# Ledger of designs, part 19: VHH binders against DegV domain-containing protein DR_1903

Target 1, 288 residues: DegV domain-containing protein DR_1903, of Deinococcus radiodurans (q9rt62)
Amino acid sequence: MIAVTTESTADILPLQLGYSGIHLLPVPLGHQGQVYSERELPPDQLVNLIRTTGEPARTLAIDDEVVARTFEAALQGSKSGRLVHVASGSRFTPHFEVAARVAGQFGVRVQVIDGGTVSYALGVQALHAAHLADQGADFGQIARALAELRERTLLTFAVESLDFLRVNGRIGNVAAFIGNWLGLRPLLAVEAGEVVSKARVRGQAAAVRTLLSATHQFQHQTGETLRLYCGHTIGGEGAAEQLQGQLQAVYRDLPAPLHPLGSGLTANVGPGVVAVLAFPRRFGLGHA
Short names: E, the ipSAE of ESMFold2; O, the ipSAE of OpenDDE; V2, 0.75 times the mean of E and O plus 0.25 times the DockQ between their complexes.

## First folded at step 4 (VHH)

Design A5 (from D5d with T28K; framework vhh_8k46_1; at its last look DockQ between E and O 0.46; V2 from the best seeds 0.00; counts 0 for: pae E 15.7 > 2, grease 28.8 > 24.2, SAP .773 > .668)
Fold by OpenDDE, look of step 11:
Structure A5 (fold): chain B 288 residues (1-288), chain A 122 residues (1-122)
Amino acid sequence: as target 1 above (288 residues)
Amino acid sequence: AVQLQASGGGFVQPGGSLRLSCAASGFKFSSYAMGWFRQAPGKEREFVSAISGSGGSTYYADSVKGRFTISRDNSKNTVYLQMNSLRAEDTATYYCATDYEYVWGSYPFDYWGQGTQVTVSS
């Protein structure tokens, strides 16, 4: 069985980690010169720290040694002596490049995949990889499956501020909106490995409606039965619940669970964020 | 249609043991992770244990670690829960579930089978 690793910022739930066998590569967080692990700085503590200090946090680069240790540990547990690492989008973070460089030290044993996304969208890829690995899939099969999943994944955020993205160097094409978003909530999507602006709305209700609309459009585009998730950072619980209610009203047979997003994403997008994640149900365990 | 049928529950004294079984049909069993959940009167349903499709990975709630063991026989389309050192607080209706790997939260229904009652009492 091929071992699977991904970044700690993939927002995989502890339960999922437990039965999937995925190992996390820890992504460090930085705040005022201090370095934290996500365990040391959970979302509520992170938000408190940001609020009390007025200083944002950021995700930091991963040390080569940490990557190597993670790979080694995962390989030791692998019956096949092979490992797939699913990295966050290479256009967002340097983590893929670091992982790929370190993977070179392991010869053909380690394959690094550019997930082209972040947070639980990345987590879903890792979980799918783990499922495929569990079923005896090879590197090629896993890579192809994840590529298909990436192409059929909706990830859209409604954020309260672009400041966190700016501090973390994640503005990209969204920079054009910085000067004219006062009082508005930007809706951002991850598309083709990039963050794109989808809308600017006023108020929570409008944000939720826009996320709902995006989901509907995506449903029509794919023509597939979807899995739906309502992601949120600290402070976004209410919006996520509202989104959940509306999604469930439209898609009565599809659960849309709330999914708390971790410190890594929180550092990058800030508190009060609500997100929708959607992908075809066929990418669940047993559906590959 | 997915069918899950749990069995093996009963009455047992504290410190006793039970073995639950869940027979599955209507899907490719070996491809799905299987899980056990339980619900006590007046409480929410809670996770107990899970096992990957191949059986290579397992997970346990902290409350049952070291006492419960999950296993599966893919040739029989059955998942098992060996419960040892049972306690009064383990009293609940136990449910088998599948296809929960990407589903989390307060959703009450995710291919749940019929429950089996476990009562631990002196």
Scores: ipSAE 0.113, ipTM 0.615, lowest interface PAE 2.7, mean pLDDT 88
Fold by ESMFold2-Fast, scan of step 4:
Structure A5 (fold): chain B 288 residues (1-288), chain A 122 residues (1-122)
Amino acid sequence: as target 1 above (288 residues)
Amino acid sequence: AVQLQASGGGFVQPGGSLRLSCAASGFKFSSYAMGWFRQAPGKEREFVSAISGSGGSTYYADSVKGRFTISRDNSKNTVYLQMNSLRAEDTATYYCATDYEYVWGSYPFDYWGQGTQVTVSS
């Protein structure tokens, strides 16, 4: 069985880590010259720290030696002596480049996949890779399956402000939307490894309606039964609950669980975010 | 809202047995994995066991494999942990968890269900 690693910012739940055997590469957080793990600075404390100090927090690059140690530890637990690492999108973070460089020290034992996304969208790729590895899949089969999943994934979200993405250097293609909307929320999506702007809407109800509409379009385009997740950062709970209720009303008997987003993502998108993550149910995560 | 209620802990002598139960509500139970973690005083919470939504797949930490058995009853929304051949090092507060959702709180610990204390002592 091939071992699987991904980043601590993939927002994978502890029980999912337990049953999948996934090992996490720790992504450090920086604030006012201090370095924290995500455990040391959970989302509520992170938001309070930002608000009380008036200073932003950032996700930091991972040291080469930390990557190497993580790969060595995961390989020691692998019966096949093989490891696949699923990295956040190379256009979002330096983590793919660092992982790919370090993987060179391991020859064919470590293969690195550019996940082309972030947060739990990355997490579901890692969970699916672990599911396939448990079924005896080789690296090529895993890579092809993840490419298919990536092409059939909807990740759309509403932010209160683009400032957090700008400060972390992740504003990309939405930079043109900076600075001229009063009371409007940007609606963003991850498409082809980039953040793209989809709409600007006023208020929570309009943001939720837009996410619901995007989900309907996606379901119609795929023609498949979906897995749905309602993501949120601190302050986005009410919007996520509203989205969950509306999704459950339309997709009767289909669960749409709330998924709290971790500190790494919160540093990059800010508080008050609501998101929808959707992909075809056939991409197993090991829990069905 | 998701609710998890763990029960069945107590005092037992080494070599004894206990069965823990976790009653779940607030989600489509049969569609999600359930599992157990434990935490001894001054230690980090560690994974113990998990069972898939259908019950078709089970997972165990190496330290409990062959001694503990996880099972579930989807008609009762309950997951069980049968603990046999208990050892002093199994002494811990046991928590049940699901991969449906965690309740809002400080990650990663505050979304656990209510714990049940297991003490293995002569």
Scores: ipSAE 0.588, ipTM 0.830, lowest interface PAE 1.7, mean pLDDT 87
Fold by ESMFold2, look of step 11:
Structure A5 (fold): chain B 288 residues (1-288), chain A 122 residues (1-122)
Amino acid sequence: as target 1 above (288 residues)
Amino acid sequence: AVQLQASGGGFVQPGGSLRLSCAASGFKFSSYAMGWFRQAPGKEREFVSAISGSGGSTYYADSVKGRFTISRDNSKNTVYLQMNSLRAEDTATYYCATDYEYVWGSYPFDYWGQGTQVTVSS
């Protein structure tokens, strides 16, 4: 029915794009005046480029023409001729505003939803939207369902440094936590569409245990069976494996797959990140 | 209980065609995505194709694009894989899968049926 688009930084796996039919709006990366797509600069090459030059990379605004072409392509493949775009949180990026402006050119055929989040939490919203659209849901039904999903999603992550968020202009409410103590890892969450600081923890084991504890608390608060994902940027694989093992020891009936994060996310949060994403299992992704 | 029964495999000459079927029961078929995967001896299982619950969206691995077509008939609770222009490299056991129920270590699809053998040889 209704076609779905989201941003390339939603970290949806290629297999999931296959069964969902979601079209991706490409978010460009910039480094020293050069512009790349995420496919042109995969995470290992991105990190190498930053290390060898000493200069950061940034996600950039998307040209209106690129947005319009993406919407047109998705609409052309849609039997309904209607489209919902799920944008990264408007408090994090300019992408919602750009998408909404361009959507105006399409009238009622294109609606834009502020996803209030980033990365695979955004990808989960897009997958759920595609699932509902496949079941015949209209725009209003999709928007209401995604609002509920946003309120019932845990996204908590441990970064190695706040510097990546700072240079991308994404630091906001956590600026006071910049870089005080050797070996401390900031623990952040996305809550109500904003990045908030939860703690600073010493070492990988403490970070993993804190993410596990946050998951247990979240499960208790919702009282629901959860879907769980162990997210990571390049360099965070070991911590993500440790988190997965500890989650699976407690929640033996619930998979907690590893989920690699792409270059757009890596540019903003840096290498070595480990994250937990959790939300109620009743929100189907087109395969649950 | 969820049941997936793949069938339609066999021997075929290179350049030939074959249609696989997967009958499903034990869940609301139209609500869930279906996929095809394959595994050749000594190799890891690989993605072939996927289709949305309504059948409106499809995806293909690069190695099969333009040669294979996935489809479904929700009135018969069946997903199909039409395989054209078959090559020796397509020889494998083919599995259908759904994301209905989580199983430890599964991602992105949770449950797998019995496989059906496809052999492409002169």
Scores: ipSAE 0.000, ipTM 0.215, lowest interface PAE 15.7, mean pLDDT 84
ESMFold2 (binder alone), look of step 11: mean pLDDT 78; pTM 0.768

Design B1 (from Q4 with A99V P100D S101E Y108F L109P; framework vhh_7pa5_2; at its last look DockQ between E and O 0.74; V2 from the best seeds 0.00; counts 0 for: pae E 9.3 > 2)
Fold by ESMFold2-Fast, scan of step 4:
Structure B1 (fold): chain B 288 residues (1-288), chain A 122 residues (1-122)
Amino acid sequence: as target 1 above (288 residues)
Amino acid sequence: QVQLVESGGGMVQPGGSLRLSCAASGFTFSSYWMSWVRRAPGKGPEWVSTINSGGSSTSYADSVKGRFTISRDNAKNTLYLQMNSLKPEDTALYYCARVDEYYDSSGFPDYWGQGTQVTVSS
């Protein structure tokens, strides 16, 4: 069986890590010259630090040695002596490039996939890779399945401000939205490996309504039964609960669990974020 | 409707052994990874062990590795946990869980049983 690794920013829950066997490559956090792991600076403490100091936190580059140690540890648990690493999108972070470079030291034993996304959308790719590896899939089969999942994934979210993406250098094609917004919230999506702007809306109710609309359009386009997740950062709980209630009213028989987003994602998108993640039920650890 | 019914818990002395069972119904048991998860008094849920759909691959939490063995009988739709060299720290309510991406707000799997109490004391 091929071992699976991904980044700590993939927002996979601790229990999910336990039962999937996925090993995380830690993405370090920086704040005012100090370096933290996500464990040392959980989301509530991170938001408190940002508010107290007035200074943003950043996700930092991963040291080559940390990558190598993570790969070696995961390989020791691999029956096939092989590892697939699913990296956050190469257009979002430097992590794919670093992982691919270090993987060269391992020859064919370590293969790196550009996940083209972030957060739990990346986490779901890793979970699906673990499920396929358990079923005896080879690297090529896993890579093709993840490409299909990536094409059939909706990740849309509302942020309080673009400042967090800007200071982390993740603003990309939405840089033109920086300015006087008069209380408007940007609505963003991950499409084709990049963050794109979809709308600017006023207030929580409008943001939730827009996420619900995007989900309905996506359901119509795919024609498949979906897995739904309501993501949030600190301060976004109320909006996520509202989204969950509205999704459950429309998709009566489908759970839409609240999914807390970790410190790495919070550093990049800020507090008060609400997100929807949707994909066909046959992916992830799904059984269709 | 998915049903998971645990049994086999009880009171045992440190160093003793217990075998937990979980009877599954309402889904195709042989198609799912299965796990044992425990909750100690006053603590959050802790993952214990996972077994793949066919039973060929298993994994364990570091705290139980070498002492516990997970297994399954797909013909009987039953999951097992053989617990050896039990410690007071193993005292907890043990849950059988169907591995799925869905979970409650605490990260606990949505499809889990009523639990079976294991108490390790002298």
Scores: ipSAE 0.191, ipTM 0.602, lowest interface PAE 5.3, mean pLDDT 86
Fold by OpenDDE, look of step 11:
Structure B1 (fold): chain B 288 residues (1-288), chain A 122 residues (1-122)
Amino acid sequence: as target 1 above (288 residues)
Amino acid sequence: QVQLVESGGGMVQPGGSLRLSCAASGFTFSSYWMSWVRRAPGKGPEWVSTINSGGSSTSYADSVKGRFTISRDNAKNTLYLQMNSLKPEDTALYYCARVDEYYDSSGFPDYWGQGTQVTVSS
């Protein structure tokens, strides 16, 4: 079967990695000229570092050598001698371009896919790819399936501040609203590889309600049974729990588990973030 | 209803061997990846090994590589873990887990068994 790799910022849990056999491409973090791995700078330490120094952190570009080593390692473990790499959205990070460039060194053995998203939404694509690979899917089949998954994925965040996005240059379309967001909590979504503003609300309860509403609307639009996840960065645990409770009250058969979001996302959107991730249940690892 | 029932645990001396079994029912066993995970006292859950649906691919935690072997018999809906060269640090509750999209806050999937105790001590 085809081996699967993705970025370390895909926020796949350790056990899930064990389940899937996915290899992670390390994404470095930068702070005050220092370079860290996610292992060296977990979310709690990242947030502490940012708060104590007053300086932002960011995800850095991956070295070609690191990419090559990751690919080689994954290929070595692959019986098929083929690899699919699921990269974060090309509009968010340079990782896709780097991966694609390096993939060229491997001829037709490595296919790089632009996931068009970040964090666990990216992770879900990688997990689904791994599942498909196990089923004997080829590059084309995997690519098409992931494209479909991307089109049917809801990823919406309630953030405490736009400062992180501003600092890292990823504010995008949300920049137009910065001046009018004082005292409000922005809700952002990843759509078509872009960050878009969805709402501005006041307070955690309103944020959670809005996320819930977005989920309901999304379900109605898709008409499919969904998988739900309550994502959160450091400081967003309470909001995530509240979201989970409300989702579970509405969707009794869906567990909507809490899902910690790692340093990569935290660097980009900050602490105190709660997110909803939803996609059709037919996608994902282990689903027949 | 999905059921996973582990067996084969026990007490062994260091260097000894055990073979764990997991009987699966309530789902199409052959359609799912399966894993072994373990939880030692006072520690978080640890992934041990995974096998793909058809059994053609296996993976292991570094801590058990070369010592443990995961296998499956889809005809019998059974997952196995051959544990050789056991060490005291292998002492844990061992769980059979269906690879699934759902997991709890500890990282365990929704579908896992009651566990079987493995104790390695002199």
Scores: ipSAE 0.045, ipTM 0.510, lowest interface PAE 2.9, mean pLDDT 88
Fold by ESMFold2, look of step 11:
Structure B1 (fold): chain B 288 residues (1-288), chain A 122 residues (1-122)
Amino acid sequence: as target 1 above (288 residues)
Amino acid sequence: QVQLVESGGGMVQPGGSLRLSCAASGFTFSSYWMSWVRRAPGKGPEWVSTINSGGSSTSYADSVKGRFTISRDNAKNTLYLQMNSLKPEDTALYYCARVDEYYDSSGFPDYWGQGTQVTVSS
C-alpha cells in the first residue's frame, strides 16, 4: 500500500500515528536562533519560553535533506514503494513547495498533495489517505477523495490575538484586522485554502456561541452526519469544554471530543485558542 | 453494546512466551482495525501493535518489534497477541482496543477492554 506522510503540525495524536503508520515530517521551531523539534518544546514550555524572554517563536522552513530522509524512511516501510505526502496549505506555509521540490528526486514514487489547511484538519486528510491506501487506492484516487474532504470540512477558530499569526508571516487576508483588541476575539475560518475573518466577538461565551452557530449552519448546509472536534491550544481548555458541552446539548448523539493542538500550531495562533472542526462521518481512519 | 474482553495474561519468566486473546462482540469485528495497548505501573498508555480489518497489514512499536505478533480471526471475532522473548519491561496491563475516529485527549480510541495483566519477573 501507498505510504503516507504529513507535517508534525497536523496535530495527529500519538496513538493515531502508531496505528496509521503515518510518518511525520518534523517542522522545526525557532526561538532566538535556537532550533527545536516540537517534541523538545511542548506547548507549556513553548509558552513559558516566549513569556520569560519576551521573544516570539516561529515555525521554520524544513531542510530538503530532512524531507528526503523522511520520504526515504516512509518508502522503506512500504511494500508498494510509493508515497503520498499531504502538505499544509500552500497559501499558509512554504512547506508544500519544499516537499514538491524534494519529491522530484523520487520521480513518480512520491506525490505531494496540497492539503489546503492546517492542524487536525490536515491530520484528518492524512488519516483518510492512510485508510484509502490500505484499501488499495492509487495516487489519483487518494487526491480526489482528499479534495472532496476539503470541500466538506469546517474549521473555525477564535484566537486571543492576531500577533502570533503576524509574527509567523501567516496573517494573510486578515492583516487588516490587526489593532486594539479591547476584549475582542477574532473568529477565523479556513475556507478554500485561505484564512478568512468571520467575526469579532467579546469574551469567551460569545466566541463559543459563534462557533456553535457556525457548526449548526454547517450541519444544515451539508445535510450529513458529522464528526465534531473541539480543538484548543494551551489555555483554551475551558472554552473548548464549554463548546463541547453546548455541542453535546444540541447534538446528543455526537461526542465532540477535545483535541489539544501542538507547539507548531501554538506558535502560529497563540495560547487560548478554541476551535471547531467538522466533517462528514464517512471520512477518516478505522471504519472499513 | 460494544464489548472487548482480554484474556491470556499471567506471570512468566524473562524469555518466556504468552498468547493474549481478545473476544469482541456488539459490532462487526471484521470491519475494524484493532490494536493492543499497554499500561505499565505508574506510566501512561503505550501503543503496542495494530492490525487492519482483513489482517493483511500489521504494525508494531519499536520496543516489541520482532518479539510480538498481532493476528486476528474474523470468523471467531477474536484478536490475538503472541508475545515471545518477554522482558521485565513488558510487565503491564494489556488492552484490546478498537480503532475508531473518536479518541480521548490522550489519543485512546473510545472502545477498549478491561485489560489482562502480564507480569514478567524472575
Scores: ipSAE 0.006, ipTM 0.445, lowest interface PAE 9.3, mean pLDDT 85
ESMFold2 (binder alone), look of step 11: mean pLDDT 85; pTM 0.853

Design B11 (from P5 with S52K D56S R98T V99D D100Y Y103V D104W S105G G107Y F108P P109F; framework vhh_7pa5_2)
Fold by ESMFold2-Fast, scan of step 4:
Structure B11 (fold): chain B 288 residues (1-288), chain A 122 residues (1-122)
Amino acid sequence: as target 1 above (288 residues)
Amino acid sequence: QVQLVESGGGMVQPGGSLRLSCAASGFTFSDYYMSWVRRAPGKGPEWVSTIKSGGSSTSYADSVKGRFTISRDNAKNTLYLQMNSLKPEDTALYYCATDYEYVWGSYPFDYWGQGTQVTVSS
């Protein structure tokens, strides 16, 4: 079977990593000239460091050597001698370009897919790829299935500040709104590999209502039963719990689990974030 | 509402055995992969074992392979974990999870299960 890799910023839960066999490329964190792994700087410590120093953290480029070692390790576990790497969106992060460059050293053995998204939306693509690989799918079948999943994924989130995206160079299409969002919570989405502005609202209740509305609209448009996740960074727990309660009141038989977002994503979006991730249930996440 | 209720934990000496159960309701149990996940004091959740919907395929964490056996009874909507040759390192709160990958007690929400506590001590 084909081995699967993705980035540590894909926010895959430790329990999912345990059974999926996915190997992660570690995305390093930088703060005031020091470099950390996510293990060394978990989200609560990262947020405390940012608040204490008044300086934002950033995600850094992955060293070519680290990428090569990760690909080699994953290939050792591949009976087909093949590896698919699912990278965060090439228009959003530099990680696709680095992975694609290093993959050239491996010829046909390593193929890189532009995931067109970030965070757990990327994570579910990697998990679905691992599920398909376990069933004997080839690279073309995996690539087509992930393209379909991308088209049928909702990722919408509310941030407290655009400064974190700006510092990390990921402000994209919302750069023009810096300052215009003062006193308001920006509602953002990931569409076509870019961060786009969807709304601006005042207060937590309005942000939660907007995420709920987006989910209902998406459910109506797809006509399919969804998998739902309520994402949050440190400080966003209350908003995420409120969103979960409201989603579960409407979708009674479906869990809408809280999904803690990791340090890499927290560096890019900041504390106090609440998000909804939704996609059709038929996209299996498997276990190996 | 999906509900998972774990039971069967307790205190046991090293080398002892316990059998955990998870009673599932609110979904079609036989359609879902089921997993056991544990959380040791001061640590994050650790995946322990998974069983496919029909019970035909199982997988285990390296730390428990050869000692633990996962099984299911689809007629009773129940998941089991037979734990043999228990070690102090197996001390943890044990949760069952579905393909929703929902671990009770790991997230702050209004409805969660308590898990079942396993303590291995001399």
Scores: ipSAE 0.000, ipTM 0.201, lowest interface PAE 15.7, mean pLDDT 82

Design B12 (framework vhh_7pa5_2)
Fold by ESMFold2-Fast, scan of step 4:
Order: structure tokens, then C-alpha cells, then sequence
Structure B12 (fold): chain B 288 residues (1-288), chain A 121 residues (1-121)
């Protein structure tokens, strides 16, 4: 069995970490010269800190030594003596580059995959990799399966402000919209490893309706039964519940669970975010 | 409709053994991975062990590895957990759970009511 690692910002649930055996690289948070772990600064406290100080928080690069220690720990649990690391998209964060550099010290034992995405979309890739490794899959089989999953994943979300992506340097192709969206909520998607703008809408109901429409179009295009998740940051709970209700009314056999997003992602997208994550049911750590 | 009913819990002394059972109904048991999850008073759920649908592949939490054995009998729609060398730290309510599958706001989509295991002198 190949061991699997990913990042703390992949928003994998504690129970899932216990079952899957996935080890996490801790992504540190920075605020006004102080460094925190995500445990030390959970989303509620992070949002309060940002509002109280008026200063943004950032996700920081992981130290090479921390990466090396995490890889060593994961390898101790690997019967094959091999490890696959699934990194957040190389165009979003420095984490892929750091992991790839450190992996070089381990020769063929550690191989790094560019996940091309963030948050629970990355988490699902890591969980699927762990599932395949448990079934005896080799690195090539895992890499191909994750590439297919990436191509068949919908990650679309509504933000209150582009400022959080901007201050973290993750605004990508939507930079042209800064300062020109009076009273509108940007609808963004992750496509080809980048954040892209899909729409601008007024109000929560319109944002939810657009996410629902994107899901319907995606279902039609893929022709497969989907797994659905309604993601949210602090303040986005109501919108996520509304989205969940509307998805379940249409996809009656799919639960579309609410998925709270962690501090690392909250620092990058801000409070009040609602997201839909969708992919074919055959991916992930379970089966029907 | 889907039901999971645990049994076999009780009070045992440190170093003792217990065998938990879970009777499943309302679904095709042989199609699903099955797990044991425990919850100690005042703490969140801790995953203990999982067995694949065919029964040939198992996984365990580090805290129970070498002491607990998960097994299943698909003909009887029953999941088992053989617990040996029990420690006071194993005291918890033990749940039979269907999964791994994140379907209803949890990594496991259905849980039983649980069976209490108490390890004390």
C-alpha cells in the first residue's frame, strides 16, 4: 500500500483522516506578524480577528523541514515504502513546488501530484488516492484516476468580495473585475488550475440559483450520478442550506451534505461564501 | 428502513476480551464497506476499524492495531469486532456504521444506536 499525504487546507474531516490514514502537511496562517496553525485559529476566531483588526490573514508557505518530517512519518506507515503527495494547484499556492523539491530527497519513494484545485476538491482527490492505494493501485494508476477526477469536477462558488483572493495573490484571471462590482456577488469557478469569473449576480437567491444551474448543466454534460457538497465559510450557512434544499428537491437520492470550510480557505476567499462541489459518484473513498 | 443494531457490549476488566456484533437490515449488506466507530464521554467520534465489502481487506486505527479484529458474515448480514487486551482507554459507546461513504453530513451514512463497552477494575 502506497501512503497518501495532502495539505491541512484540503478540508478533510477528522473522522475521514482517521479512516484513510492520510497525513496532512500543516499550512500555517499569518496575521500581523504572528503565525498560527488552523487549530489555533478556527474559522470563527479567524473571521473575528480580521474584523476586529481590519487586517487580512494569509496562508503561508510550508517549511521544507516540516514537509520532510511529514513524508518520513507517512512512509513509516507504508508497506510498499512509497508515498503519493497530492498538492493544491501549482497556480494557486507554492505548496506543489515545495513538496516536489523536498520529494527529490526521497528518490522514487515519494511522488507528487499537482491537484490543480483547492479545499475539499483537493481533499476528495486525496481520499480517492487513499482508496485506490488500499486496493493495490500503483502510482501511475492513481495519477491517471486523479487526472480524470479533476477533468470531471465542478467547483463553483460565490464570494462577497474579491479582496481576500487579491491580498493572498490568488485572484488570477478575475483581477480585471476588482473595483467594478458595485453591490454584485462574483460567481467564480476553478477551471484548468485557475480561478475564473463566471457571472456577477445581485443577492443570495440569485447566487444560489446560479450555482444550481451550473450543477444541472454539469450533470447533463457528464451523464453520471453525482456526489454533491454544499460548502460554506462563516456567514455562508444560510445560502448553503438554501442550495442544499434546492439540490435535494431535484436530486432526491443525493444528500448534498453541508461542508464547513476551514481557516486556510476562509483566509483566501473570505466570509459569506457558498460553494457547490460535484463529481461522479464513482470517485471518493466510498462506493454506492 | 436501513437498520444497524449493535450487541455484545458490557463491563470487562483490563486485559479482558469482548466480541461485538452488528445486525444489518434494509440494504444489500454485501455491497458495502462496514466500520466500527466509538465515542468516549465528552469526546467526538473516533474511527476504529473498516472492512471491505468482500471481507478480505481490513484497516485499523493505530490505537487498536494488533488488539482488535474486524470481520463479517455476509450470509448472516452481520459485522463483528473481536476486542482483545482491552484497556481503560477503550471505554466508549461503540457504533456499527455503513461506510466509508460521505453521504449525509458524515463520513458514514448510517450508524446504529451503539453498544456500551466499559473497561474498569
Amino acid sequence: as target 1 above (288 residues)
Amino acid sequence: QVQLVESGGGMVQPGGSLRLSCAASGFTFSDYYMSWVRRAPGKGPEWVSTIKSGGSSTSYADSVKGRFTISRDNAKNTLYLQMNSLKPEDTALYYCARGPEYTWGSYFDYWGQGTQVTVSS
Scores: ipSAE 0.000, ipTM 0.318, lowest interface PAE 12.9, mean pLDDT 85

Design B13 (framework vhh_7pa5_2)
Fold by ESMFold2-Fast, scan of step 4:
Structure B13 (fold): chain B 288 residues (1-288), chain A 121 residues (1-121)
Amino acid sequence: as target 1 above (288 residues)
Amino acid sequence: QVQLVESGGGMVQPGGSLRLSCAASGFTFSDYYMSWVRRAPGKGPEWVSTIKSGGSSTSYADSVKGRFTISRDNAKNTLYLQMNSLKPEDTALYYCARVDYYVSSGWPDYWGQGTQVTVSS
């Protein structure tokens, strides 16, 4: 079977998602001249560091040597001698370009897919790739399935501030919504490989209602039974629990588990974020 | 279920021409870049040419530039390689190979069984 790798910022929790064999390419974190792994700076400590110093943290470029070693390690566990790497969207980060460059050194053994997204939406693509590989799928079948999954994925989230995306250079098309206005939460989505602005709302209850509305609209557009996840960064737990309760009231037979987001995402979006991730259940992502 | 079947090989004298064909089945041909790869006796595989899914963009190895032309007919699920001004050095097994254009690296994932081209007097 083909081995799978993705980035540590994909926020995969292997045991909760039923796949522990996916190799993660570590994305380093930077803060005031110091470099950290996500293990060295977990989300609660990262948020405390940002609040204490008043300075933002950043995700950093990955060294070619680290990419090469990650690919080599994954290939050692590959029964087919082949590897697929699912990278964060090329319009969001430099990681896809670095991975594609390094993959060239491995010839046909390593293939890189532009995931066109970030965070757990990227993680879902990696998990689905691993599931298909376990079923004996070839690289082409995996790439097409991930392209279809990408087109049928909702990733929508409410942030406390656009400053975190701005300082990391990932604000893109939402820059027009920057303003020094207290109490407003931008509601954002990932569409066609970029961050787009959907709304500005006041308070947690309005943010949760808007995420619910987006989920209902997406359900009608797909016409399929969905898998739902309620993502959050440190400080967003209450909003995520409220979202979960309301989703489960509407979709009574459908679980909507809480999914904590890691330090890489927290550096880019900040604390207090609540998100919904939704995609059709047929893409074979399971818990166990 | 993916099948790539090459044909059109044979023996030809230096300076001659041959046209290779590859019949593809078991996948949506128009979604994929396609390549020709060859293997000379006692040597490893050498990439020859690639054509994009829509046929509008092609690339060639320096050793065949100006002599070989890659083309495709998506309606017939067929890839072609027109080989002109053949040299003894072109003697090899020629493979049709599938390349998934959704991947930025563009590496082949399936190869046919090959068709033999022999250029000699």
Scores: ipSAE 0.000, ipTM 0.105, lowest interface PAE 19.7, mean pLDDT 81

